# VH-VL binders against Regulator of nonsense transcripts UPF2 (UPF2): the designs that were tried, part 19

Target 1, 187 residues: Regulator of nonsense transcripts UPF2 (UPF2), of Arabidopsis thaliana (Mouse-ear cress) (f4iux6r469to655)
Amino acid sequence: RLLQRLPGCVSRDLIDQLTVEYCYLNSKTNRKKLVKALFNVPRTSLELLAYYSRMVATLASCMKDIPSMLVQMLEDEFNSLVHKKDQMNIETKIRNIRFIGELCKFKIVPAGLVFSCLKACLDEFTHHNIDVACNLLETCGRFLYRSPETTLRMTNMLDILMRLKNVKNLDPRQSTLVENAYYLCKP
Below, E stands for the ipSAE of ESMFold2; O stands for the ipSAE of OpenDDE; V2 stands for 0.75 times the mean of E and O plus 0.25 times the DockQ between their complexes.

## First folded at step 12 (VH-VL; framework fv_mosunetuzumab)

Design y3 (from y1 with heavy chain T30K; at its last look DockQ between E and O 0.04; V2 from the best seeds 0.00; counts 0 for: pae E 11.8 > 2, placed apart)
Fold by ESMFold2, look of step 12:
Structure y3 (fold): chain C 187 residues (1-187), chain A 118 residues (1-118), chain B 112 residues (1-112)
Amino acid sequence: as target 1 above (187 residues)
Amino acid sequence: EVQLVQSGAEVKKPGASVKVSCKASGYTFKDYYIHWVRQAPGQGLEWIGWINPYSGGTKYNEKFKGRATLTADTSTSTAYLELSSLRSEDTAVYYCARDEWLGYFDYWGQGTLVTVSS
Amino acid sequence: DIVMTQSPDSLAVSLGERATINCKSSQSVLYSSNNKNYLAWYQQKPGQPPKLLIYWASTRESGVPDRFSGSGSGTDFTLTISSLQAEDVAVYYCQQYYSYPTFGQGTKVEIK
């Protein structure tokens, strides 16, 4: 089955080839199966997220419910996990937020959702939420900072981020992570 | 040692407001959400809402939206519940509770009885 | 709203015997991505606040005697007191934390 090839699509050409083949399988059942396969990307294979996001963006023109289903699943997952502290969830949270960020760069996830996720992390800026916020910024923060329609809001969020770093008692790893994320967005 | 110490019992008339305090100690106050839960006499537990003490962000049970106001003062490590337009049905013990970040409550205040009567 | 329903409302058990309390949620509180049940149990003695007993449906909080155990998944959960002691006379509540918190109506446990 074509879905078994997803984990092997480690290049632009490979994901594009698979995408073309799936474009011609325009049935409701196939679309649901594809969305589930994309959503269940292994937590250890984060390099695939950009390629999966590229596939979704390409299929949006012919399979319009694929992006909507995937985005809804990712948003639901974020909201379910955002307050959970257990260590087993950090890898899932990172996968989730990096996928959201990649889809934002492909204009599948609206910037408003990204800012809502970032706000949720900054409102409770401790524990996993520090890592999640920084990973979101590393993924799409510079994109949003350079985009004229979102520059002002991203600037405000980055100012809040640095203020929180300076007043919260972050461990040294997290403090460095915040600094790196900030300067990736606004050198 | 984590402790949540609440203000004393209150007697109010219908239509008045009440403000209950919850002073936290033994942990970093602004790192944990505070929830408010009430219990009418002989009844079960009813969630009112939560506050993030760092940001002042809140969420309310829709039943109380418009009447309940949650605030926090990080300089005194104290959370507050204010409930306005009191009715006899608001007679209850009001608890503050610390969210363990997983959504359950590992520490509770001793409770504050609020009695609403003519 | 996720409605939590406990049964029975009241339970009388002889000292040293097993007490079993059931809790049912109106929708699943199992999150498939992490395979965790977002369910807690509390004990409340007269004149006291609730005390956390169990979280994740089956994990005992520190300091809780091992005669307390939780089980179940999805929508059906059970709190078991394997050998009832006099100090276990209380009202017991289940609570879901999958979404904003809701509580069962409580189960009063008494000595028969």
Scores: ipSAE 0.007, ipTM 0.472, lowest interface PAE 11.8, mean pLDDT 87
Fold by OpenDDE, look of step 12:
Structure y3 (fold): chain C 187 residues (1-187), chain A 118 residues (1-118), chain B 112 residues (1-112)
Amino acid sequence: as target 1 above (187 residues)
Amino acid sequence: EVQLVQSGAEVKKPGASVKVSCKASGYTFKDYYIHWVRQAPGQGLEWIGWINPYSGGTKYNEKFKGRATLTADTSTSTAYLELSSLRSEDTAVYYCARDEWLGYFDYWGQGTLVTVSS
Amino acid sequence: DIVMTQSPDSLAVSLGERATINCKSSQSVLYSSNNKNYLAWYQQKPGQPPKLLIYWASTRESGVPDRFSGSGSGTDFTLTISSLQAEDVAVYYCQQYYSYPTFGQGTKVEIK
């Protein structure tokens, strides 16, 4: 019943309140249920990802298995989707990568995973991978660019991205996506 | 300390296959591309291909397409190069090398000599 | 593929003297968007793998002595050893990574 409120948490205050209330229901079973609920955020409700990530970050201090379970699920999902070319999977891919990005901003997802995902997209910089890469960068690229620990890596990654844009001779749409992502990271 | 340790020397007959391993340590294996470069005796360096251990994505030099297979085992942090249909011209030292940015190589394996002879 | 051509093929230099190796690419490896040259230099001693010396044409790898320097832009690059030491005897390779990696044929540096 508490988890039914998750989709309604469209503000920081609401998600924080829910998080506090959830703490009183602490059990392994409930933690699993929460992770499952968070993981299954509707593909049409991407705006919730930031709030869900906030909740996870808050709970991470006292419920360490929540972030670990969620991150593992997201990583597994990414790995299962990365080679799929079915158009039907693009929304799932976008949800997945944005969630990973949002969690990274809360330092739940390590930067290394984000860069690994980006590199995966660089393996074959076409079609879905362009969209996924750009969405990831739009989500957490600036964060990583401005972080002293990751600024160099992100700088290099962005340079590669732009180079690939030209080398691959992307269409205007794709080029625009890449350029926008680049600009968002490195204004 | 970053290390790439390769398997030992191989002697093969023409037409056979060889599989060389490269075990990585001292860093997060999935975060770096592994390239393979070979060097025939007294010759220069020739790029074979790269693999992204995270995704399993690969890129090959066209010269080796169809004969070279790059794989990676993340559980053991080991990259593999398999070269089939070996020829005498394939006699060379084969190197694995780490690359963070699909560019230059900051760490190298010690090399694996593959000798192809009748 | 971008073809890398080094000159000379071999170089004999006296100890303490300057050694200069040139590398030319068949096309520019300068990326206009970031103004970086995608060019690296390696040192290879007998029985050893190549060792990274320079990347981005002029950035020295950590641990590399100051006597090694890289210069150039576009299609023409130079590796300079300001004062050749005995331990510098090796084959040196340039490598572009603007596209898929290609190497120069190597330059053997010996002591005169």
Scores: ipSAE 0.018, ipTM 0.614, lowest interface PAE 5.7, mean pLDDT 91
ESMFold2 (binder alone), look of step 12: mean pLDDT 94; pTM 0.958

Design y4 (from y2 with heavy chain T30R; at its last look DockQ between E and O 0.05; V2 from the best seeds 0.00; counts 0 for: pae E 14.6 > 2, placed apart)
Fold by ESMFold2, look of step 12:
Structure y4 (fold): chain C 187 residues (1-187), chain A 118 residues (1-118), chain B 112 residues (1-112)
Amino acid sequence: as target 1 above (187 residues)
Amino acid sequence: EVQLVQSGAEVKKPGASVKVSCKASGYTFRDYYIHWVRQAPGQGLEWIGWINPYSGGTKYNEKFKGRATLTADTSTSTAYLELSSLRSEDTAVYYCARDEWLGYFDYWGQGTLVTVSS
Amino acid sequence: DIVMTQSPDSLAVSLGERATINCKSSQSVLYSSNNKNYLAWYQQKPGQPPKLLIYWASTRESGVPDRFSGSGSGTDFTLTISSLQAEDVAVYYCQQYYSYWTFGQGTKVEIK
């Protein structure tokens, strides 16, 4: 079946080919199945997120329910997990936020949602939220910094990030993670 | 045009609770923090806390921790301050104020007078 | 908590003259990494909420007359009204937002 091929699409050409083939399955049931398959990307296969995001962007013009459903599912997942402290959820949180960030670069997730997620992490800048914020910035921070309509907002967020790093007592791993994310956005 | 419209004046007895509302319009409610600040008659300004309406995250002035509760309803674009165990010293005008996450307050509500009187 | 102290408590200035309000913080509110002072000024007229005048110590909010200016850095800040007008009679507050939020006690400005 075509959905079983998703994990193997490790290049632009492979995901584009699958996308074309999937257009021949354009029914509401098949679109829902595709969204669920994209959402359930393996937590160990983060390199697939850019290709999945490319597929969603390609299909968005003719199958608008695909991006709408996926973005809503990702936002719901973010909100359900943002206050949870269990270590078992960290990989799911990272997958979630990186997918949001990739979709933002393809203009499927609006920048406003990215800033809302980032603000939520900075509001309680401890534990998993540090890692989630840094992963979001590593994924789409430079894109937002370089985009004229979001440059000022991203600059202000990065200033807040560094102030928090300097006044909070972060362990060395997290301090390095914050510095790396910051300088990736602002070389 | 940005507006923050607060609920009307309240008169309460000591020991009661009060809930003040702040309805926002003219902007995307989830994108801005709402702060609460009070001013006793003839006195200066005292910060109570903030809420992030998107996530429900809050911060409080330690003076009010345990008595103040900040909430927001994004479906109605309304923030709430609930203050419990009221004392005569809580008589004040309570303001909501908007913060674009930078720390200063660009728009303020009209204020809600809460009078705590025996 | 960072304590904000204003001086004077009250100031009477002739119409058209310069009014100067000082604000001192107990700790620096300058963040050296971005070179910004986390300091704002508000105007409050009787029966009204505060109105933002100045943020980042010296940046004037949109719609605020150019007779209002802010200066200073670190722990010492000044609000200046270059030519006092009748409508400028109010209480003025400084506020820091570096660490939590605290306000000065206010300075009442009146026409002499």
Scores: ipSAE 0.195, ipTM 0.725, lowest interface PAE 5.2, mean pLDDT 90
Fold by OpenDDE, look of step 12:
Structure y4 (fold): chain C 187 residues (1-187), chain A 118 residues (1-118), chain B 112 residues (1-112)
Amino acid sequence: as target 1 above (187 residues)
Amino acid sequence: EVQLVQSGAEVKKPGASVKVSCKASGYTFRDYYIHWVRQAPGQGLEWIGWINPYSGGTKYNEKFKGRATLTADTSTSTAYLELSSLRSEDTAVYYCARDEWLGYFDYWGQGTLVTVSS
Amino acid sequence: DIVMTQSPDSLAVSLGERATINCKSSQSVLYSSNNKNYLAWYQQKPGQPPKLLIYWASTRESGVPDRFSGSGSGTDFTLTISSLQAEDVAVYYCQQYYSYWTFGQGTKVEIK
């Protein structure tokens, strides 16, 4: 099946080819299956997220429900994970937030959602949320910082992050993580 | 139910070291910071440091740097405070406390009295 | 270091009467970005560890009676026990967690 090829799409050419082939299989059922397959990207295959995002962006022009379904699933997952007292595996959270970030770069995920996620992490500045926030910034922080529409908001978020780094007295590892994310966004 | 259970009272001589344990239960140990706070007899509370059981990262009060060592064993959900070069002034009840986001402490151990006397 | 100063050091109040404890910080513990005060109150009974009562200056911890309330902002904070009960005899501590963690010297509350 066509969807079984998704994990093998480790290049732009491969994902583009798969995307073209998929266009010939257009049905509501197939679209749902695709979204499910994309959402269930293995936690160990984060490199695929950019390519999957590209596919979604490509299909968005003719299959409008694909991005909406996927984004909703990711948002729901984020909200489920962030508010749990017992933290799930950090890998799941990282996969989720990176996917959100990658989709934002293709303008599939609105900037508002990214900032909402970031704010949630900063408001509950747990060690997991520090990782999540930094991964989000590493994924799409620079993109948002360079955009005239979002540069101010991103600047403010970055300032908050650095403030938290100091007031929370993070350990060297956490501090380094935060600093790296900061400077990646704001060279 | 969240519980932090600490090891029993210790009596040490000056110059010795003491290691206090704090066993956590009722929650995911790796998900919360563990702080250590001490209280000298009839005195207030003094922060010693914290450890992130997830990463093993630590932060210390400068006053205790070099003498205090915080460790955590995720397999047993136990945090440890080791204090070396003990002095009479180190006589205190030592508490471990849970912290979710490096803020307030919602759960505390019962405390461990460490007495340093010649 | 942010220094926390409580007043008074000791307080004797009749049963059913209001008890008021003040706490001052040497610098503001209000974070402008989120408009939260990084201030907590703890209750410590003899032979027991401190117990969290209030966090974010005014949010009551679960299970804490309604008679306990926290107020204030910036550098001045107050813990109020609206009607003192016998079980409220304890030492109370304010704590800032804005920059590191420091505690007030404590206020002993007794029954008059």
Scores: ipSAE 0.767, ipTM 0.909, lowest interface PAE 0.7, mean pLDDT 95
ESMFold2 (binder alone), look of step 12: mean pLDDT 95; pTM 0.958
ESMFold2, look of step 14: ipSAE 0.007; ipTM 0.455
ESMFold2 (binder alone), look of step 14: mean pLDDT 95; pTM 0.958
OpenDDE, look of step 14: ipSAE 0.767; ipTM 0.914

Design y5 (from y1 with heavy chain L102F; at its last look DockQ between E and O 0.03; V2 from the best seeds 0.00; counts 0 for: pae E 13.1 > 2, placed apart)
Fold by ESMFold2, look of step 12:
Structure y5 (fold): chain C 187 residues (1-187), chain A 118 residues (1-118), chain B 112 residues (1-112)
Amino acid sequence: as target 1 above (187 residues)
Amino acid sequence: EVQLVQSGAEVKKPGASVKVSCKASGYTFTDYYIHWVRQAPGQGLEWIGWINPYSGGTKYNEKFKGRATLTADTSTSTAYLELSSLRSEDTAVYYCARDEWFGYFDYWGQGTLVTVSS
Amino acid sequence: DIVMTQSPDSLAVSLGERATINCKSSQSVLYSSNNKNYLAWYQQKPGQPPKLLIYWASTRESGVPDRFSGSGSGTDFTLTISSLQAEDVAVYYCQQYYSYPTFGQGTKVEIK
């Protein structure tokens, strides 16, 4: 019942209120149901991902299996989709990677997973993976660029991305998308 | 098989400049940053700066900004440190080192002694 | 600018005995979000470049003998050589990579 309210949490106050109410439902079964509900966020409702990530971060100190289960499901989903090229999967890939990026900003996803995802996209620089990489960078790239432990690696990844843009024959939309992602990270 | 091989020792007069080379082999040169670190005789290690060989981007320790220039030639897999307006206190061994992604140095060149004397 | 201070400046240890080198940073090099200490240790023998021994404060580089171990967190770090061998005579440096790199002044280890 509380989980039916999750898609309606379009503000910090709404997700915080639901998080407080959920704290009273601390059982293994309820924690698994929450993780499934968070993972199944509608791919047309990407604005919810930051709020869902905030809830996960709030619960992480007392319900450590929530973040661990969610991160594992997202990583498994990324690995299952990264080489697929059909158009029907692009929205799911974008939801997946933006959720990973939001969780990284809330310190739930480790930076190493983010860099592994970026590397996979840059190693196979397809039209889908350009969109995926750019969405990840738009979500958490500046956070990682400004964080001292990840600045050098993020700088290197951004330089690799610009090289690939210059040596691949990208259409104008994707070339612009890459440039926008780059300058969002390094204004 | 990763190797960083530096140019030979140099003797310079005050006010001159020096250019030290660092040739990389055994890995993809453009995938790793190269740092430069110096060590005066009997002294510790002092960071000079880094270069990204792929983009040519650099960062310098403020102590050396304006005198140090880091460059890279991707066709020869070689990084360069040029230090101008040399002073006697610039007498040191100059090392290049490979950044293992996170800021620690997994491979070092053999060092290049630069002696500045009148 | 993060200042790294080592102690002692020199250390004489009998073969087979324990050598302990301390390194203190002027500010924490622990990044709480990944719980990692951005600290490395290097060994430098006369006429040679530094060689990486330890990174992340306690992780041994491949090929480094088990007698080398690193410990500590935040601002206080230790390199330990559990049973000093003749080939361990060198100068040892700590280095932080939390920000742009800075090194300790070095600790010379000798056989007594």
Scores: ipSAE 0.007, ipTM 0.484, lowest interface PAE 13.1, mean pLDDT 88
Fold by OpenDDE, look of step 12:
Structure y5 (fold): chain C 187 residues (1-187), chain A 118 residues (1-118), chain B 112 residues (1-112)
Amino acid sequence: as target 1 above (187 residues)
Amino acid sequence: EVQLVQSGAEVKKPGASVKVSCKASGYTFTDYYIHWVRQAPGQGLEWIGWINPYSGGTKYNEKFKGRATLTADTSTSTAYLELSSLRSEDTAVYYCARDEWFGYFDYWGQGTLVTVSS
Amino acid sequence: DIVMTQSPDSLAVSLGERATINCKSSQSVLYSSNNKNYLAWYQQKPGQPPKLLIYWASTRESGVPDRFSGSGSGTDFTLTISSLQAEDVAVYYCQQYYSYPTFGQGTKVEIK
């Protein structure tokens, strides 16, 4: 019943209220159900990811298994998708990487995982890997760039990104995408 | 201490395949790329390809594409180069090398001599 | 592919004298966005793997003696050994990593 409200949480206040209400329904089974519900956010509802991440972050203080389960699921999903070349999976990949990025902003996903994902995309900087990398950077790149502990790593990654853009001779669309992502991170 | 330890010398016949291993230690294996470079006797260095041990992603020199296969086992921190359809020209010392990401190599394996002869 | 060309192929220098090795790339390896030259130098002694000496064209790797220095930008680079020592006898390679790695053909440095 409570989980049915998740898709309707399109504001901070709504997700916070739902989070509070959820705290009264604390059970292992319910936590698993929540994680599953969050993980299965529709690919067309990417705007919910930030709010879902907020909920996870809030619950992390008292329900430590929620973030761990969700992050594991997302990491596993990323690993399963990273080598798939099917274009039909691009939306799933984008959802996955954005969710990882949003969770990183709440320090639920460690920066190391984000950089690992980014490297995975940059080692074969072609096709939808470009999209995935750029979506990740657009989601949490600026956050990591502005963090003292990760600014150097992000700086290096961004430099590599731009270099790859030039070396790969990307088409205008891809080139623009990369440039936009770069400047969003490093204004 | 960072170390890359490669498998021993190989002698193969033309048309055969060879698989060289490179065991990494002293660092997080998945944090660095592993490149493979070969050197024919008395010749220069030739880049073969790289692998990202974390993702399994690979890039190959076009010269070796389809003939070279790079793999990595994260459980053993070991990278592998398999080269098929061996030719006499493939006789060389094969090196694995660590790359922090930028494309230069700070640590190298000791090399593996692969001799291809009839 | 970026072609790296070293000169000379071999060099004989007296102990204590300066050794200079040149490396030219077929295209610029200077990245304008970060103003870095994607160029490295290696030393290789017989029976050993290459050893990194210089990266980013002029940054010396840890543990490398001060007598080794790298200079240049764009397409022209130089490795200098200010005072050649006996242990410096080796083949030296430049390598670009602006694109997929390519090496120069090597320069053999010997004692005169």
Scores: ipSAE 0.018, ipTM 0.599, lowest interface PAE 5.9, mean pLDDT 91
ESMFold2 (binder alone), look of step 12: mean pLDDT 95; pTM 0.961

## First folded at step 14 (VH-VL; framework fv_mosunetuzumab)

Design z1 (from x5 with heavy chain W101L L102W; at its last look DockQ between E and O 0.02; V2 from the best seeds 0.00; counts 0 for: pae E 13.0 > 2, placed apart)
Fold by ESMFold2, look of step 14:
Structure z1 (fold): chain C 187 residues (1-187), chain A 118 residues (1-118), chain B 112 residues (1-112)
Amino acid sequence: as target 1 above (187 residues)
Amino acid sequence: EVQLVQSGAEVKKPGASVKVSCKASGYTFTDYYIHWVRQAPGQGLEWIGWINPYSGGTKYNEKFKGRATLTADTSTSTAYLELSSLRSEDTAVYYCARDELWGYFDYWGQGTLVTVSS
Amino acid sequence: DIVMTQSPDSLAVSLGERATINCKSSQSVLYSSNNKNYLAWYQQKPGQPPKLLIYWASTRESGVPDRFSGSGSGTDFTLTISSLQAEDVAVYYCQQYYSYYTFGQGTKVEIK
C-alpha cells in the first residue's frame, strides 16, 4: 500500500507524488499509521528525513494532528535517550536529532525545541551528546543563524560549544566535528 | 556494577618496557575515556594520558610523549598502557580511571605496581 | 600547567569535629560561559585507589556521605568534613580539569 512506498521516496518528486495520493486516504487511523511509519524511518536511511519532513509540512495545513503527533514522539524520544550511553542508541539519537532539525527547517518544529535539545547536550557534554549536538547544528544551525529572530541565541550556543571543545580534550574526530559544525553555521 | 580490573605487579630492569592492562565491565566501554595516572611511593598523583575507546584517539602528558602508548581493544573491553625505556623514576603504582568527558574520574582500577630496579 | 597547592599538608582532628582542607590553583578554573568550576576532590585510603567525592567544586558524588562538602570558586577551594569519622582517615587530593589534569600534593587527615 502507500506506506510501503515511503522508504523508496528518495527524491522531491517521489515524496510529493506519494503525499498527493495520501491526501485521499484521510482518516484518523490512516494518519496515525503514517506518523508511525515516518517516525520509524530506518536509522541507516538518514537521507529520507528531508523528504519525510517535506511530506509532513505539505500535510500540516489540512491534517494538523500529523505534525503534532510526530513532534511529540520525537521530543519524547529525545528526552528518553539524552542520558543513555549504549552504542546502538547513538544511531537512534542521530536519527532523532536530524529529524528534529529537518522539521525545524520546514517550520514544523519550533526553534525553542531545537535550543532546548542543544542546551541539554551542552549541559551534559558526553561522547554521544557531542555527536548529537553537532548533527543538530549541521542540519539546521545555519538556518537558525541566518534567521533574525534566532541569530543571537544561535551565536551564544555556538560560542559555548567552541569553549567546551577547547576546555575538554576531545578526540580528533569529535574536535573536527565541532569545528565543522561551528564554521558551517558561521561561514 | 562498574569495575576496572588491572593486571598484576611487574618488576622490570631499566631500559625495558611494561604493558599494563585495564579490563572494564558493567558499562559501555566505548562511551567513556580511560585515563592513566601514576603514583610514586609516598608521593602524589601524576596524569599520563587518555584514550577514547570509541575513536582510538589519544592525548599524552608531554612528559611521557614518545615513551607511553595507549591502546584499547573494544572486543575485550580492555585498555592498555605501554611504557618503554623504563627508568628507576618510573617506579609507581599505575592506575586506570574512567572519565565520561569532563576530566574528573568517577571510577578507578585497583592499581598496578611497576618496580624498576637494576 | 595549572599548579594546585593544598594546605595544610597534614592535620589531626578529633572524632566528631570539623576538618577543613584548602586548595589553591595558579589560574582560575572557573569557565564563565557555563559558570562551573572545574575542580574535583578525591579521598585515598591506605592501600586503595583514589575515590571521587566532589566534582564541579561543590557537587557530591552519589553515595558520598553528606558530611563531605565542597565550596569556593575561581582559585580558592575548600573541602569540609563536618563531623570526622574513623573511616575518614585518608589523604585528600584536589584536582583541576580546566586545562589538562593536575592534582594537589595531598592533605593527610588523621584522628587525634
Scores: ipSAE 0.006, ipTM 0.504, lowest interface PAE 13.0, mean pLDDT 88
Fold by OpenDDE, look of step 14:
Formats: structure tokens, C-alpha cells, sequence
Structure z1 (fold): chain C 187 residues (1-187), chain A 118 residues (1-118), chain B 112 residues (1-112)
């Protein structure tokens, strides 16, 4: 099956080729299968998220239900995980937020959703939310900071982040992660 | 050269308090965290807590919350560990250690033996 | 809390032979964001504080001889001394710094 090749698409050329081939298999059932396969990317294969996002962006022009289904699934997952404190969920949270971020860079996920996720993390700046916020910023923070329509909003979020870092008295690991994320967005 | 020099050995009675010092030199004191780790005789290593000399922020092992107090004096580049309500099981060598902002300890003090006996 | 378990508790090796120490964590200390293992190894000789040997599971600290190497990822880690020297007699500890700070119980390395 064509979808079995997804984990092997570790370059632009490979994912583009797969995308072209997939276009000839257009059906509602196949689109649902694709979305499910993309959503279930292994938690340890974060490097694939950028390529999966590229595929979604390419298909978005002719198969509009693919991005809408995937984004809805990711948003629902984020909302279900954001308040969980179990250590076993941290990798799932990171996968989720990075996928959202990568899709934002292709304008599949609206900036509003990214800022909503970031705000949720900053409002409860404890536990896994620090890691989630940093991962989101590392993924698409610079992109949003450099965009004229979102630069002000991102600037404000980054200022809040740094303030929280100091006020919340983070440990060395988390403090370093926050600082690195900040400077990746705002060199 | 980076050095952490700790205060001398202490002998205390149960219920008393002890304060151990750790003087840092050879680097900017406020740029690194100071951790405290103890080792009972013939036993392994146990983390007590850390202090950020820059902000004064601290975090403790839950086991020691309420009994351990970490402080730092930036004017003398000295970190302090105070442990109250001492028990016989608190008998150990106490170490201060420098953290390069990630959690591994690259420099250690020579250790301070604290003996608690009736 | 992440529990660190070393094996064996003690090891006797002939001079010039390989010494292998294992360390297992109760949960993964690999951070998926940066793909780093938050794991360190220390050497402690009698009457001395621990000395840092390896950090990030496999990065050797400056001044540490090449015969010392760290490997592993996730929950399983190994410290290897390729050719044991007399000065290597000590207790070795693994440490995770992924979530708070915990140490293995230590492995005593002696000359056979």
C-alpha cells in the first residue's frame, strides 16, 4: 500500500513523489486513511512532521477535507492532553504541538490556533506546558515573529514567556530550554 | 581554576542544626547553579536541592523540604546549606557541586562530614 | 521519581581488560525535542568527591582518557573502560538529570 511508504519519506523529493502518486488514488475513503496515517506518526519520528505537513499543504488545493480533518484531530488531541500531568504523555504532547507548528508554517493551521495553544501553556506554566510551549516556539515561533501580521502578537508572547521564566523559578534544564526557544524566535 | 571549597567537619547532637558553606572561585558565581548532594557512609549519592545564586531561587528534594535551607551570598561567592532537626541518619558527607545549566555536575567541593550522634 | 539501577554492584577486571557497567532508568531520559539523553557518569575514588566522566550519555568530559566511553539511549546505558588501568579502581555512578536528579547505587570496579 502507498501509505506504507510514509515513514520512509525523509526528504522533499520522496514526499513529493509520494504525494503525486497519491493524487491518482483519490477517494473519500482513501483520504480518511491518509489522515489517520499522518496523525499516527510515531512519537519518536518528529523529523517526519515537516514532510507530512508539506504533503498536506500540496494536497490542500484539490482535497480540502484532508487539512480540515487533520487539523481538527490535532486540536482535539491538544485539548484532551493539555491538562494531563502523566509523564507518559509528554512525548505525545510534543508530537502534537510540533505537528501543529509545522502545519502553521504551510498556512494550513491558522496563526490563531497556534497562539491559542501557546496561551494555554503560558496560562498554566507548569509541568509539561513548559516543554510544550518551548517546542511550539522552536517549530514555528520564528516564522510567526517574522510575519508582519503576527509579529506584534508573537513579541508579546515572548515577553510573557521570559517574565514567567523568572517568576516561576525554573530549574536549569527548563530555564535553558525557555531561553533557547526565545532566542530562536528573536535573534 | 574553578574551585569549590567547603567548610570543615561538624559533630552535632540529634535535634540540632548544621550549616555548611561552599566558597566558589575561578568563575562568575552567578552564572551557574549550585547543587547539594550527600553521601552516607558506604552508601550512594542523594540529591538535596539547588540554588540559583543570581536570583536566589531554590528547589528541594521533597525528602528535605522543611528541614533544608539553601542560601547564597554573592558578595563572597559562597553557598550555604542549613539542615535542621538533625537525625542519626543525616550522618553523611555533604557535597556542593556546580551545574553547567543542564543538570550534570562538572565541579565538586571536597565534601563536609557531618556526624550526628547522641 | 526516575529510579536508576546499575549492574553489576561490583566488578573485578584484570589490568588491560575491558570493564563494562550498565545503567537502567525506570523511564526514558531521552528528550525528543533535542534528541539528547540526560545521563551522566561519575567516578569516585576513596576520600574524594565524584568526578564527571561522561555527560549527554556519550560526551566525554575534558581531560578524561579515551579509554572511557559512554553509550546507550532511552533507558539503557553503558559505561565502558576499554583497557582497565590501576588508577581506574573506583566506584562509578550513573545520574539522570531529565526529571530532578537521581543516581544509580554505584558499581565498584576492582582489579582482579
Amino acid sequence: as target 1 above (187 residues)
Amino acid sequence: EVQLVQSGAEVKKPGASVKVSCKASGYTFTDYYIHWVRQAPGQGLEWIGWINPYSGGTKYNEKFKGRATLTADTSTSTAYLELSSLRSEDTAVYYCARDELWGYFDYWGQGTLVTVSS
Amino acid sequence: DIVMTQSPDSLAVSLGERATINCKSSQSVLYSSNNKNYLAWYQQKPGQPPKLLIYWASTRESGVPDRFSGSGSGTDFTLTISSLQAEDVAVYYCQQYYSYYTFGQGTKVEIK
Scores: ipSAE 0.249, ipTM 0.750, lowest interface PAE 2.6, mean pLDDT 93
ESMFold2 (binder alone), look of step 14: mean pLDDT 95; pTM 0.962

